# Designs tried in a protein design chat: miniprotein binders against q53ft3. Part 203

Target 1, 195 residues: q53ft3
Amino acid sequence: MFGCLVAGRLVQTAAQQVAEDKFVFDLPDYESINHVVVFMLGTIPFPEGMGGSVYFSYPDSNGMPVWQLLGFVTNGKPSAIFKISGLKSGEGSQHPFGAMNIVRTPSVAQIGISVELLDSMAQQTPVGNAAVSSVDSFTQFTQKMLDNFYNFASSFAVSQAQMTPSPSEMFIPANVVLKWYENFQRRLAQNPLFW
Below, E stands for the ipSAE of ESMFold2; O stands for the ipSAE of OpenDDE; V2 stands for 0.75 times the mean of E and O plus 0.25 times the DockQ between their complexes.

## First folded at step 22 (miniprotein)

Design Tb18 (at its last look DockQ between E and O 0.01; V2 from the best seeds 0.00; counts 0 for: pae O 9.9 > 1.5, placed apart)
Fold by ESMFold2, look of step 22:
Structure Tb18 (fold): chain B 195 residues (1-195), chain A 108 residues (1-108)
Amino acid sequence: as target 1 above (195 residues)
Amino acid sequence: SPEELYKKAIEYAEEAKEYAEKARKYAEEIAREAIKNNDPESYEEALELFREAAEMYERAAWHFEWAARYYDWGDKEYALLYMEFAERVMKKAEELFEEAKELYEKLK
């Protein structure tokens, strides 16, 4: 059980399991994606001595999938942010997703996670340009998450004239949400790690 | 301290590169000996193991260098992961190197 998140999009938590040890997330409209987050949901840890190799795949000019090793997730590093904007014209590498090399919809990229022995993972070398400073990536990702939360919460806003009495429910005034959002945004801009 | 960890990762990367060069020098020596004796098949296994050890040492150096970068970036979890991976590859490289040396000594 893994999750995959792209800024400005809803989180994906239901990977396609294509083998006992291989999981895939589809990324439609991948050309607009700059970063992707891969994380463990926390329900099922990796078995002892194992971890996950994370790959990015996009269709080349012939419609054939090109797989690149982004990096790793493990029980000790359960989430990671990868930059993919510079990888959309890269060349492929060796990978364990042989059966997943054929893309059915050429405009869709994929994130693949292969559960492997740590000793096997250690022998792999990720593409270097997928590596991201956690501070810069965290700030960009967090800003998009804040925007998503504010837009979602705001979609439930009603005026007092629109309210139906509901004494068993708790309500939060909309101005509290706005004030929190503005304060958080200001603090994040000054210190991305304040929280 | 983070600065101490950074310096350790850099030192280990340099050490791994030194071992890679040492393994390559053994491979060169064996290749010359194979030609001198006109018997390349007798030396092939030791030669291949030294070359494989050199490649593993280079991969370890790669991981140590990335561990240092992640220490510098403040990503302790990824830095430790790359340190662990580098150490695993170093252990494999050392096993290959010692096996190759034993085979080479038997040929003398």
Scores: ipSAE 0.538, ipTM 0.810, lowest interface PAE 2.0, mean pLDDT 81
Fold by OpenDDE base, look of step 22:
Structure Tb18 (fold): chain B 195 residues (1-195), chain A 108 residues (1-108)
Amino acid sequence: as target 1 above (195 residues)
Amino acid sequence: SPEELYKKAIEYAEEAKEYAEKARKYAEEIAREAIKNNDPESYEEALELFREAAEMYERAAWHFEWAARYYDWGDKEYALLYMEFAERVMKKAEELFEEAKELYEKLK
């Protein structure tokens, strides 16, 4: 029913079903993860009037799970992107997963999906800044791309005074643009959600 | 450690800003001397180089700050990339600064 995607990793399509209405994905080495995509596979829709509450769980300093509500997926919104990098120091929230006797290794986090009534989901408040809208994602990408290019290129800039005696015009070697492009594309290929 | 690299990035950013300020102070001093001696042409090159050095140091500081930001986001690869950018800019700033000093000393 659900898939989970971390940039630079294989897609997960086999959630562990821990209850009739609860599914869990393991996220090894979660400290290196910035964003997670949760999506419906399209094979089985939610029942009428139901959706999925998406939770993130990480071990605290004592190894106890800290759960946070990230957001929601529904038949009308079958995928969502969540930023989890800033949540690793957040406070826990109420969650429906109880004391799962999951042998947790310190480096493994979990994404939990709970199938719930839409009316009940509407009463829940996700943690701030976890849900990334498509518009926000695009804006962030554009901004980061521009900032990355400008900062990189400017590091190689030389003044015209350094090249010739007269004007204050700045010059950037043409190969710098190519080098930026190669590095940016490599980074994007490794982690499309690196921002 | 990533934490150590973060601290280093912040430290280097602060250092770069201090050098930028030092370069600006030299530029101000030179501007005053140029007026005092009624000879702006003889001091113009040194003045310009100190201004450029200050700008380069500020740019280096910016790159170090971005490195720190990426460390905060858990993106070590990009953090290291920005550290490398900052180091290159620091080197250029230092070269400009030393050249400016040499020119200024010849005018004394």
Scores: ipSAE 0.006, ipTM 0.224, lowest interface PAE 9.9, mean pLDDT 80
ESMFold2 (binder alone), look of step 22: mean pLDDT 86; pTM 0.847

Design Tb19 (at its last look DockQ between E and O 0.01; V2 from the best seeds 0.00; counts 0 for: pae O 9.3 > 1.5, placed apart)
Fold by ESMFold2, look of step 22:
Structure Tb19 (fold): chain B 195 residues (1-195), chain A 107 residues (1-107)
Amino acid sequence: as target 1 above (195 residues)
Amino acid sequence: SPELYKKAIEYAEEAKEYAEKARKYAEEIAREAIKNNDPESYEEALELFREAAEMYERAAWHFEWAARYYEWGDKEYAALYMEFAERVMKKAEELFEEAKELYEKLK
């Protein structure tokens, strides 16, 4: 349902689902990461009236996880870039991931996405220093790349009824991410400023 | 646009004013509870005014971020934060009015 991208690393598209409504990506070597990108893959929207609260977790000096709310993704805002470089010594906040069913790797940071009611999400206040302006060159390029990916992947969405009887289910062909990457990379090589 | 930016800023300031008003009611109720030596009768109204103030502050926070995203040209996030601010503002107004009704019964 979600993807996670860090500059210079392969995109992660296989979140660990730790509960019906909770998804996690591991971030090894998190001290080298300044920004993280969270996005929806395309064919599985949030249910009506719901969205995703996005959290960052890192181990403190005692190895205990510290969780911080970065912001949100919704059907109307399906991708976002968050700054995490200033959060690695920040104060934790209330969060939904302290439950027994979350697999923990205490020396590795994590991105958590919790699917919640919009009314509940609205009452939460993200850490302000995770916000990133889309005007700055890096975030502008990354946001354009994410928008391009989302639109491209969504154009290949087919329902199971279009291929097999099960009309309530949707899927994307297996190599959509690779196809998008190859097309985007070719265009960028031909014109680095095609944005 | 400049008009949408101004609207978000004005709503943020309004929410802050309502947060101050809710806090002043909470202070008045706390003084009345001490004066009458009856804190348990005032407890529910006091907590509702404090909760309303908290929600008005969160609404202001969201309106301010909506303004920043309008300024940055991120229309999708600006709209999201405006919607969230409006949801929280509505909740704050409901709490505030409930608190006022309870307080009137104590007078």
Scores: ipSAE 0.492, ipTM 0.806, lowest interface PAE 2.5, mean pLDDT 80
Fold by OpenDDE base, look of step 22:
Structure Tb19 (fold): chain B 195 residues (1-195), chain A 107 residues (1-107)
Amino acid sequence: as target 1 above (195 residues)
Amino acid sequence: SPELYKKAIEYAEEAKEYAEKARKYAEEIAREAIKNNDPESYEEALELFREAAEMYERAAWHFEWAARYYEWGDKEYAALYMEFAERVMKKAEELFEEAKELYEKLK
């Protein structure tokens, strides 16, 4: 039902189902993680009137789990990006995962998804700064992409005057644009959050 | 490799130095053009040195990005930017040498 993606790591599509309505992903070496993407696989939708509350859990200095509500996924919003790097010192919140005696290796965090009523989710408040605005993320991505393209392509630009004694217009070989596109696509596929 | 990172930083610095050298030539030519009251004879060399300077700055940019991608753990993409930077350096060098040849003919 759910997938979890960390930049530079393999996608996780097999959550541990700890209850009928609760799913958990393990995040090894969580200290190096800045962002996590949680998404629906598209195979099984939420039941009518239900969605998913997404929680982050990390061990405190005593090895006890600290849970924080990151945000939500729904049939209408089947994916979300969360920034977790700034949460590693935050206060815990109430969570539905109980005293899971998860033998936690000190370096392993967890993403928990709880299937809940939409009405109940609306009453919950995620921790601040966890949810990355989709609009802001898209804007940043677009800007970085355009800047990357412009800087790359312009480095290969030649004036027509340099090619022939005629106009002063600048030209970029079409193959340069193609190479950029292919490499950018490859990079994006390998690390969707590289920007 | 750590060697790639070191080279990227070193080549970025070198590219910036060449850019500055090209700018200094452009400034010198501009002064000579004024002194001799003959801007037309010096214009081509002046423009080529300016273009060379810009191209060297672009090369430096690509080398810097190679270093950044290396730091991010993307060695393949770092290597790609190294290749781009090297191609740009070659083009900058060609422009620079052409500019020098033209300028020497004016002396």
Scores: ipSAE 0.007, ipTM 0.235, lowest interface PAE 9.3, mean pLDDT 80
ESMFold2 (binder alone), look of step 22: mean pLDDT 87; pTM 0.861

Design Tb2 (at its last look DockQ between E and O 0.01; V2 from the best seeds 0.00; counts 0 for: pae O 10.5 > 1.5, placed apart)
Fold by OpenDDE base, look of step 22:
Structure Tb2 (fold): chain B 195 residues (1-195), chain A 107 residues (1-107)
Amino acid sequence: as target 1 above (195 residues)
Amino acid sequence: SPESYKKAIEYAEEAKEYAEKARKYAEEIAREAIKNNDPESYEEALELFREAAEMYERAAWHFEWAARYYEWGDKEYALLYMEFAERVMRKAEELFEEAKELYEKLK
């Protein structure tokens, strides 16, 4: 029913069903994770009037799980991106997963999805800055891409004076642009959420 | 590697030192050009040392950003900026050596 994606890792499509309405993904080495994508597989939709509340759980200094509501997925919004890097020191919130006696290794976090009524979901408040809006994500991506290009290309700029007498213009070798593009594409392919 | 990122600041400082060295050569050449009343013969070497200095400063900047991204947990960007810095360092070194060769011919 659900998938979980961390950039640079294999897609998880087999959630642990801990209850009829509750699903959990393990996230090993969670401290290195910035973003998580939660999505519906498209095989089984939510029942009418229901959606999924998405929670993040990490161990505190005492090894006790701290749960935070990240946001929601629904039939109308079957995928969402969540930034979790800034949540690792946050306060816990109420969650429906109870005392899961999951022997947690200190380095493993969890994504929990609870199937709930849409009306109930509307009354819940996700932790701030967890949900990445599509607009903000696009803006950040574009800005980082442009900055990356500019910084890379400008580092290889040479004066025309070095190439020909009396040059007034700066030049960037075409191969520099190509190298940037290749490197950028490689990074994007390896980690679509590197930005 | 994580070790490379830890050394990024050290590499930045090294790059800055090379930039300063290039600037000192540029200053020396400028003085010699005036002394000998021959700015044209020294112009190419002077320009190359100035460019080398700029490239070293850029390398330092990239190393600093590599360290910053690493601290932020963005290893992918850290690696990218390390690669930038290394390429810029190589270019700076090439310019610096070319400048030195030209300057030595003028002595």
Scores: ipSAE 0.005, ipTM 0.220, lowest interface PAE 10.5, mean pLDDT 80
Fold by ESMFold2, look of step 22:
Structure Tb2 (fold): chain B 195 residues (1-195), chain A 107 residues (1-107)
Amino acid sequence: as target 1 above (195 residues)
Amino acid sequence: SPESYKKAIEYAEEAKEYAEKARKYAEEIAREAIKNNDPESYEEALELFREAAEMYERAAWHFEWAARYYEWGDKEYALLYMEFAERVMRKAEELFEEAKELYEKLK
């Protein structure tokens, strides 16, 4: 029902269901993680009137879980990015996972998603330092995507002397890709939200 | 939009004003309970006003975050926080009105 993405790691799409309405993702080596993306896979929506409260848990110095509310996902907001780099020594908050005794090692944190009524979710207040500006996140993601696209397309570039005739295929000059990249960069610099 | 940002901030300020009003009622009731040496009769209304104040503060928190998300251009999250703030405002108003009704019966 949910996915979890950490930069530089494979997407996790198989949450551990620890209760009918509670799902967790393990985050090994959590100290190296700065951001996490939580999203709905799109296969199973929340029932009407419900959504998901998203929590982050890390072990304290005694190995006991410390849970913090990061924010929410709903059918109307099916994905969110959270900053966790500043949360790894913070104070815990009230949470619905306290009835579960999941043995954890000191190096493994968890992302927990609790499916709840929207009225119940609304009465909770997430930690403010987990919030990520969508302008900054979108700009960083878009720049990385553009760099990746340019590098990928450029890896297929050939000179005219290297071309083999292929009359059934269409080709474009490599400078078209560069021009597109430069134009998109210019628009992002003028207005990071122009899309 | 700038209009949406301003509206969210205005609602946050209104929620805080209602939180202060609820606390003033709680102070008045606490004084009446001492004056009459009858804290049991006032206990329910006092607790409801305190709970209403807490809920108004949570609504203000959500309105403030909605404003921040409007400023950042995350309209989907801004609308989610506006909706959550409105849900909490309705809960706070219910508690406040219930507390007022109980208090009027004591007078």
Scores: ipSAE 0.542, ipTM 0.818, lowest interface PAE 1.9, mean pLDDT 79
ESMFold2 (binder alone), look of step 22: mean pLDDT 87; pTM 0.861

Design Tb20 (at its last look DockQ between E and O 0.02; V2 from the best seeds 0.00; counts 0 for: pae O 9.8 > 1.5, placed apart)
Fold by OpenDDE base, look of step 22:
Structure Tb20 (fold): chain B 195 residues (1-195), chain A 107 residues (1-107)
Amino acid sequence: as target 1 above (195 residues)
Amino acid sequence: SPESYKKAIEYAEEAKEYAEKARKYAEEIAREAIKNNDPESYEEALELFREAAEMYERAAWHFEWAARYYDWGDKEYAELYFEFAERVMKKAEELFEEAKELYEKLK
């Protein structure tokens, strides 16, 4: 249902479902992370009247998790970018994830998504500095994301001569990926908030 | 390296096997709790096995990602995911053993 993307890292599309309505991504070496993108995969929409509250957790000096509400994703807004670099010294907030048995390592954070009623979400206040409001920051992050994806996809590119027939696998021509990349770059340059 | 990739895949498979084992114990405990009409006595062990199973699945996931990064040639990120997976695996093992000890006391 959800994906998580950190610039310079591979996209994560397999959230750990810790409850019927709760999903978690683990983020190793979170201190090096400035921004996180949370997005819906488009396979399963939120139920009517529901959305996702997105939380960030990091270990404090004692190794205890500190949770903060970053923001929301919905069917109408299926992706969001959050700045987490400035949150690493923030105070904890209420969260629905309870006492999860989290590995107490100083370098690991989590992104939690809780499926909740839209009406309830509207009453919650995200941490003020989590939402990416700067167009420049957004553009930079998106560019890094695009570069990461393109580099990743290109690393698996093979020529027809190198292809081994595999009836179970589908192939996407590299030129399609390139065209998508170029089109995305163009749209991003025209309107960084086009999506 | 090919060796690191192979190791990560092997550890991912192992973690999945342990996750399944933990789930089987949880199922067994749940049945025993019902049979004995004593859910409270079995709750802690049941929960620990469920948590262990979840942690093993997380470890497996991170080992798989480590393998992907090794394949891509990014050793730095591969090692980060691998090390994290190892820590998660260790925690899962601790939970699993604790759960076993608790369950054995109930027999």
Scores: ipSAE 0.006, ipTM 0.263, lowest interface PAE 9.8, mean pLDDT 80
Fold by ESMFold2, look of step 22:
Structure Tb20 (fold): chain B 195 residues (1-195), chain A 107 residues (1-107)
Amino acid sequence: as target 1 above (195 residues)
Amino acid sequence: SPESYKKAIEYAEEAKEYAEKARKYAEEIAREAIKNNDPESYEEALELFREAAEMYERAAWHFEWAARYYDWGDKEYAELYFEFAERVMKKAEELFEEAKELYEKLK
């Protein structure tokens, strides 16, 4: 349902589902990461009245996870870029993921997405230093790339009624993601500023 | 747009004004609870005014970020934060009015 992108790494499209409404991506070697991109794949929208709260987690000096709210994704804002380079020394906030639901190594951070009611999300306050300006070229490039992927993938989405089996779920063929990735990489290699 | 930016700033200012107003009511109620040596009678109204103040502050925070995203040209995120601010503002107004009703009964 979600993807996660870090510059210089392959796009992650297979989140760990740690609960019915909670999804996690692992970020190895997190200290080298400055920005992370979270986006909807376009196959399964949020239910009406719901959206996603996006969290960043890193291990503290005791090896315990410290979670911070980065911001949100919704059907109306299906992709967002977050700055994480300044967050690795921050104080943790309340979060829905639990302290140790997954065995972690000291060098691995996580991105968590919690599907929640919009009214609940509205009462949360993200960390302000995770926000990025959309006017810088990196933000514009990454946003255009995510919009392109979202539109491309969503054009191949099928309803539950069109799938057999698992009628309670929607799926996309793996080749949709591969085609997008190959096309994007080809375009980027030809012109890094093609957006 | 310039209009959307201006509205977000105006609503942030309004939310901050209501947060301050709610805090002043909470201070007044706390003083009356002490003066009358009857904290139990005032407790519900006091807590509702404090909750309203907190919600107004969150609404102001969201309106300010909506303004920043409008200024940065991120219309989709600006609209999201504006919507969230409106939801929180509505909740704050409900708490504030409930608190006022309880306080009036106490007088």
Scores: ipSAE 0.525, ipTM 0.807, lowest interface PAE 2.1, mean pLDDT 80
ESMFold2 (binder alone), look of step 22: mean pLDDT 87; pTM 0.859

Design Tb21 (at its last look DockQ between E and O 0.01; V2 from the best seeds 0.00; counts 0 for: pae O 12.4 > 1.5, placed apart)
Fold by ESMFold2, look of step 22:
Structure Tb21 (fold): chain B 195 residues (1-195), chain A 107 residues (1-107)
Amino acid sequence: as target 1 above (195 residues)
Amino acid sequence: SPESFKKAIEYAEEAKEYAEKARKYAEEIAREAIKNNDPESYEEALELFREAAEMYERAAWHFEWAARYYDWGDKEYALLYFEFAERVMKKAEELFEEAKELYEKLK
């Protein structure tokens, strides 16, 4: 349902689902990461009235998780970039992951996404220093790249009822990611500023 | 609407004014509970005013970020934070009015 991207690393598109409404991506070597991108793959929208609260977690000096709310993704804002470089010594916030038995090594941080009611999400206050100005050229490029991917992939989305007898799921053909990647690389090589 | 986003800072200031008003009621109730040595009678109204103040502050936070994202050109986040601010503002107003009703019964 979600993807996670860090510059210089392979995109992660297979979140660990730790509950029906909770998804986690591991971030090894998190000390070297300054920004993280969280996005919806475009195949499964949030149910009406719901969205995703996005958290960053790192282990403290005792190996205990410290969770911070980065912000949100919703059907109306399906992708976002967050700054995490300043958060690795921050204060924890209330979060929905504390009761879960999630195995991780002490040097691995996590991105957690909790699917929640919009009314519940509205009462949460993200850490302000995770916000990234969209005026920055890197941020603008990253956001437009994600919008392009979302629009391309979602145009191929089909329900499983259209392809198999399990009717409640949406799918995209597996090669859509490759087609998008090839098109994006070609356009960028032809015009590095095409966005 | 675009006009609503341009006014979001004004809405944040309004929410902060109501947060201060709610805190002043909470201070008054706390003093009365001590003076009367009867914290049980005042507990619910006190908690509601404190919660209302917190909700007003969260609404203000969201209105300010809606304005910032609008200025940054992120219309999707500007809309999201504005709508979140409105949800929280409505909750704060409900708590504030409920607290006032309870407090009037104590007088």
Scores: ipSAE 0.622, ipTM 0.833, lowest interface PAE 1.5, mean pLDDT 80
Fold by OpenDDE base, look of step 22:
Structure Tb21 (fold): chain B 195 residues (1-195), chain A 107 residues (1-107)
Amino acid sequence: as target 1 above (195 residues)
Amino acid sequence: SPESFKKAIEYAEEAKEYAEKARKYAEEIAREAIKNNDPESYEEALELFREAAEMYERAAWHFEWAARYYDWGDKEYALLYFEFAERVMKKAEELFEEAKELYEKLK
């Protein structure tokens, strides 16, 4: 029913069903994770009037799970991107997962999805800045891409005078631009949220 | 190779040393030009040494960034910077040698 994607890692399509209405993904080495994508697989929709509340759980200094509501997925919004890097020191919130006796290794976090009534979901408040808006994500991506290109390309700039005796114009080798593009595309393919 | 990147910092240091050497030649030429009251004859050599110095500094910068990217685990960017640094270094060397030849003809 659900998939979980961490950039640079294999997609997870097999959630652990801990209850009829609750699903959990394990996130090893969660400290290195900035963003998580939660999405519906498209095989089974939510029942009418229901959606999924998405929670993040990480171990505190005592090894106790701290749960935070990240946001929601629904039939109308079947995928969402969540920034979790800033949440690793946040306060816990109420969650429906109870005392899951999941033997947690200190380095493993969890994404929990609880299937809930849409009306109930509307009353819940996700932790601030967890949900990345598509618009903001796109803007940030575009800006980072441009900055990355500019910084990379400009670092390879040479004056024409340095290449030939006469011109004063600055040049960037065309192959540098190509290499940047190829590298950028590869990085994007491997880690869509590398920025 | 990993060994090449370990040497990147060493190459950066070497490049900086050559940059300084080029600057010293430029300074010397400038003094000679004044002394002989013939700036025109020394201008080309002076300019080439200045350009060589700039390119050596650029090479050093790229080697340093190559090492940095390698340390960050971005081997692809590390390689790009390293390869470019080598090309810039080579060009700097060519300019330096040309400048030196010109200067020697003026002596």
Scores: ipSAE 0.000, ipTM 0.190, lowest interface PAE 12.4, mean pLDDT 80
ESMFold2 (binder alone), look of step 22: mean pLDDT 87; pTM 0.859

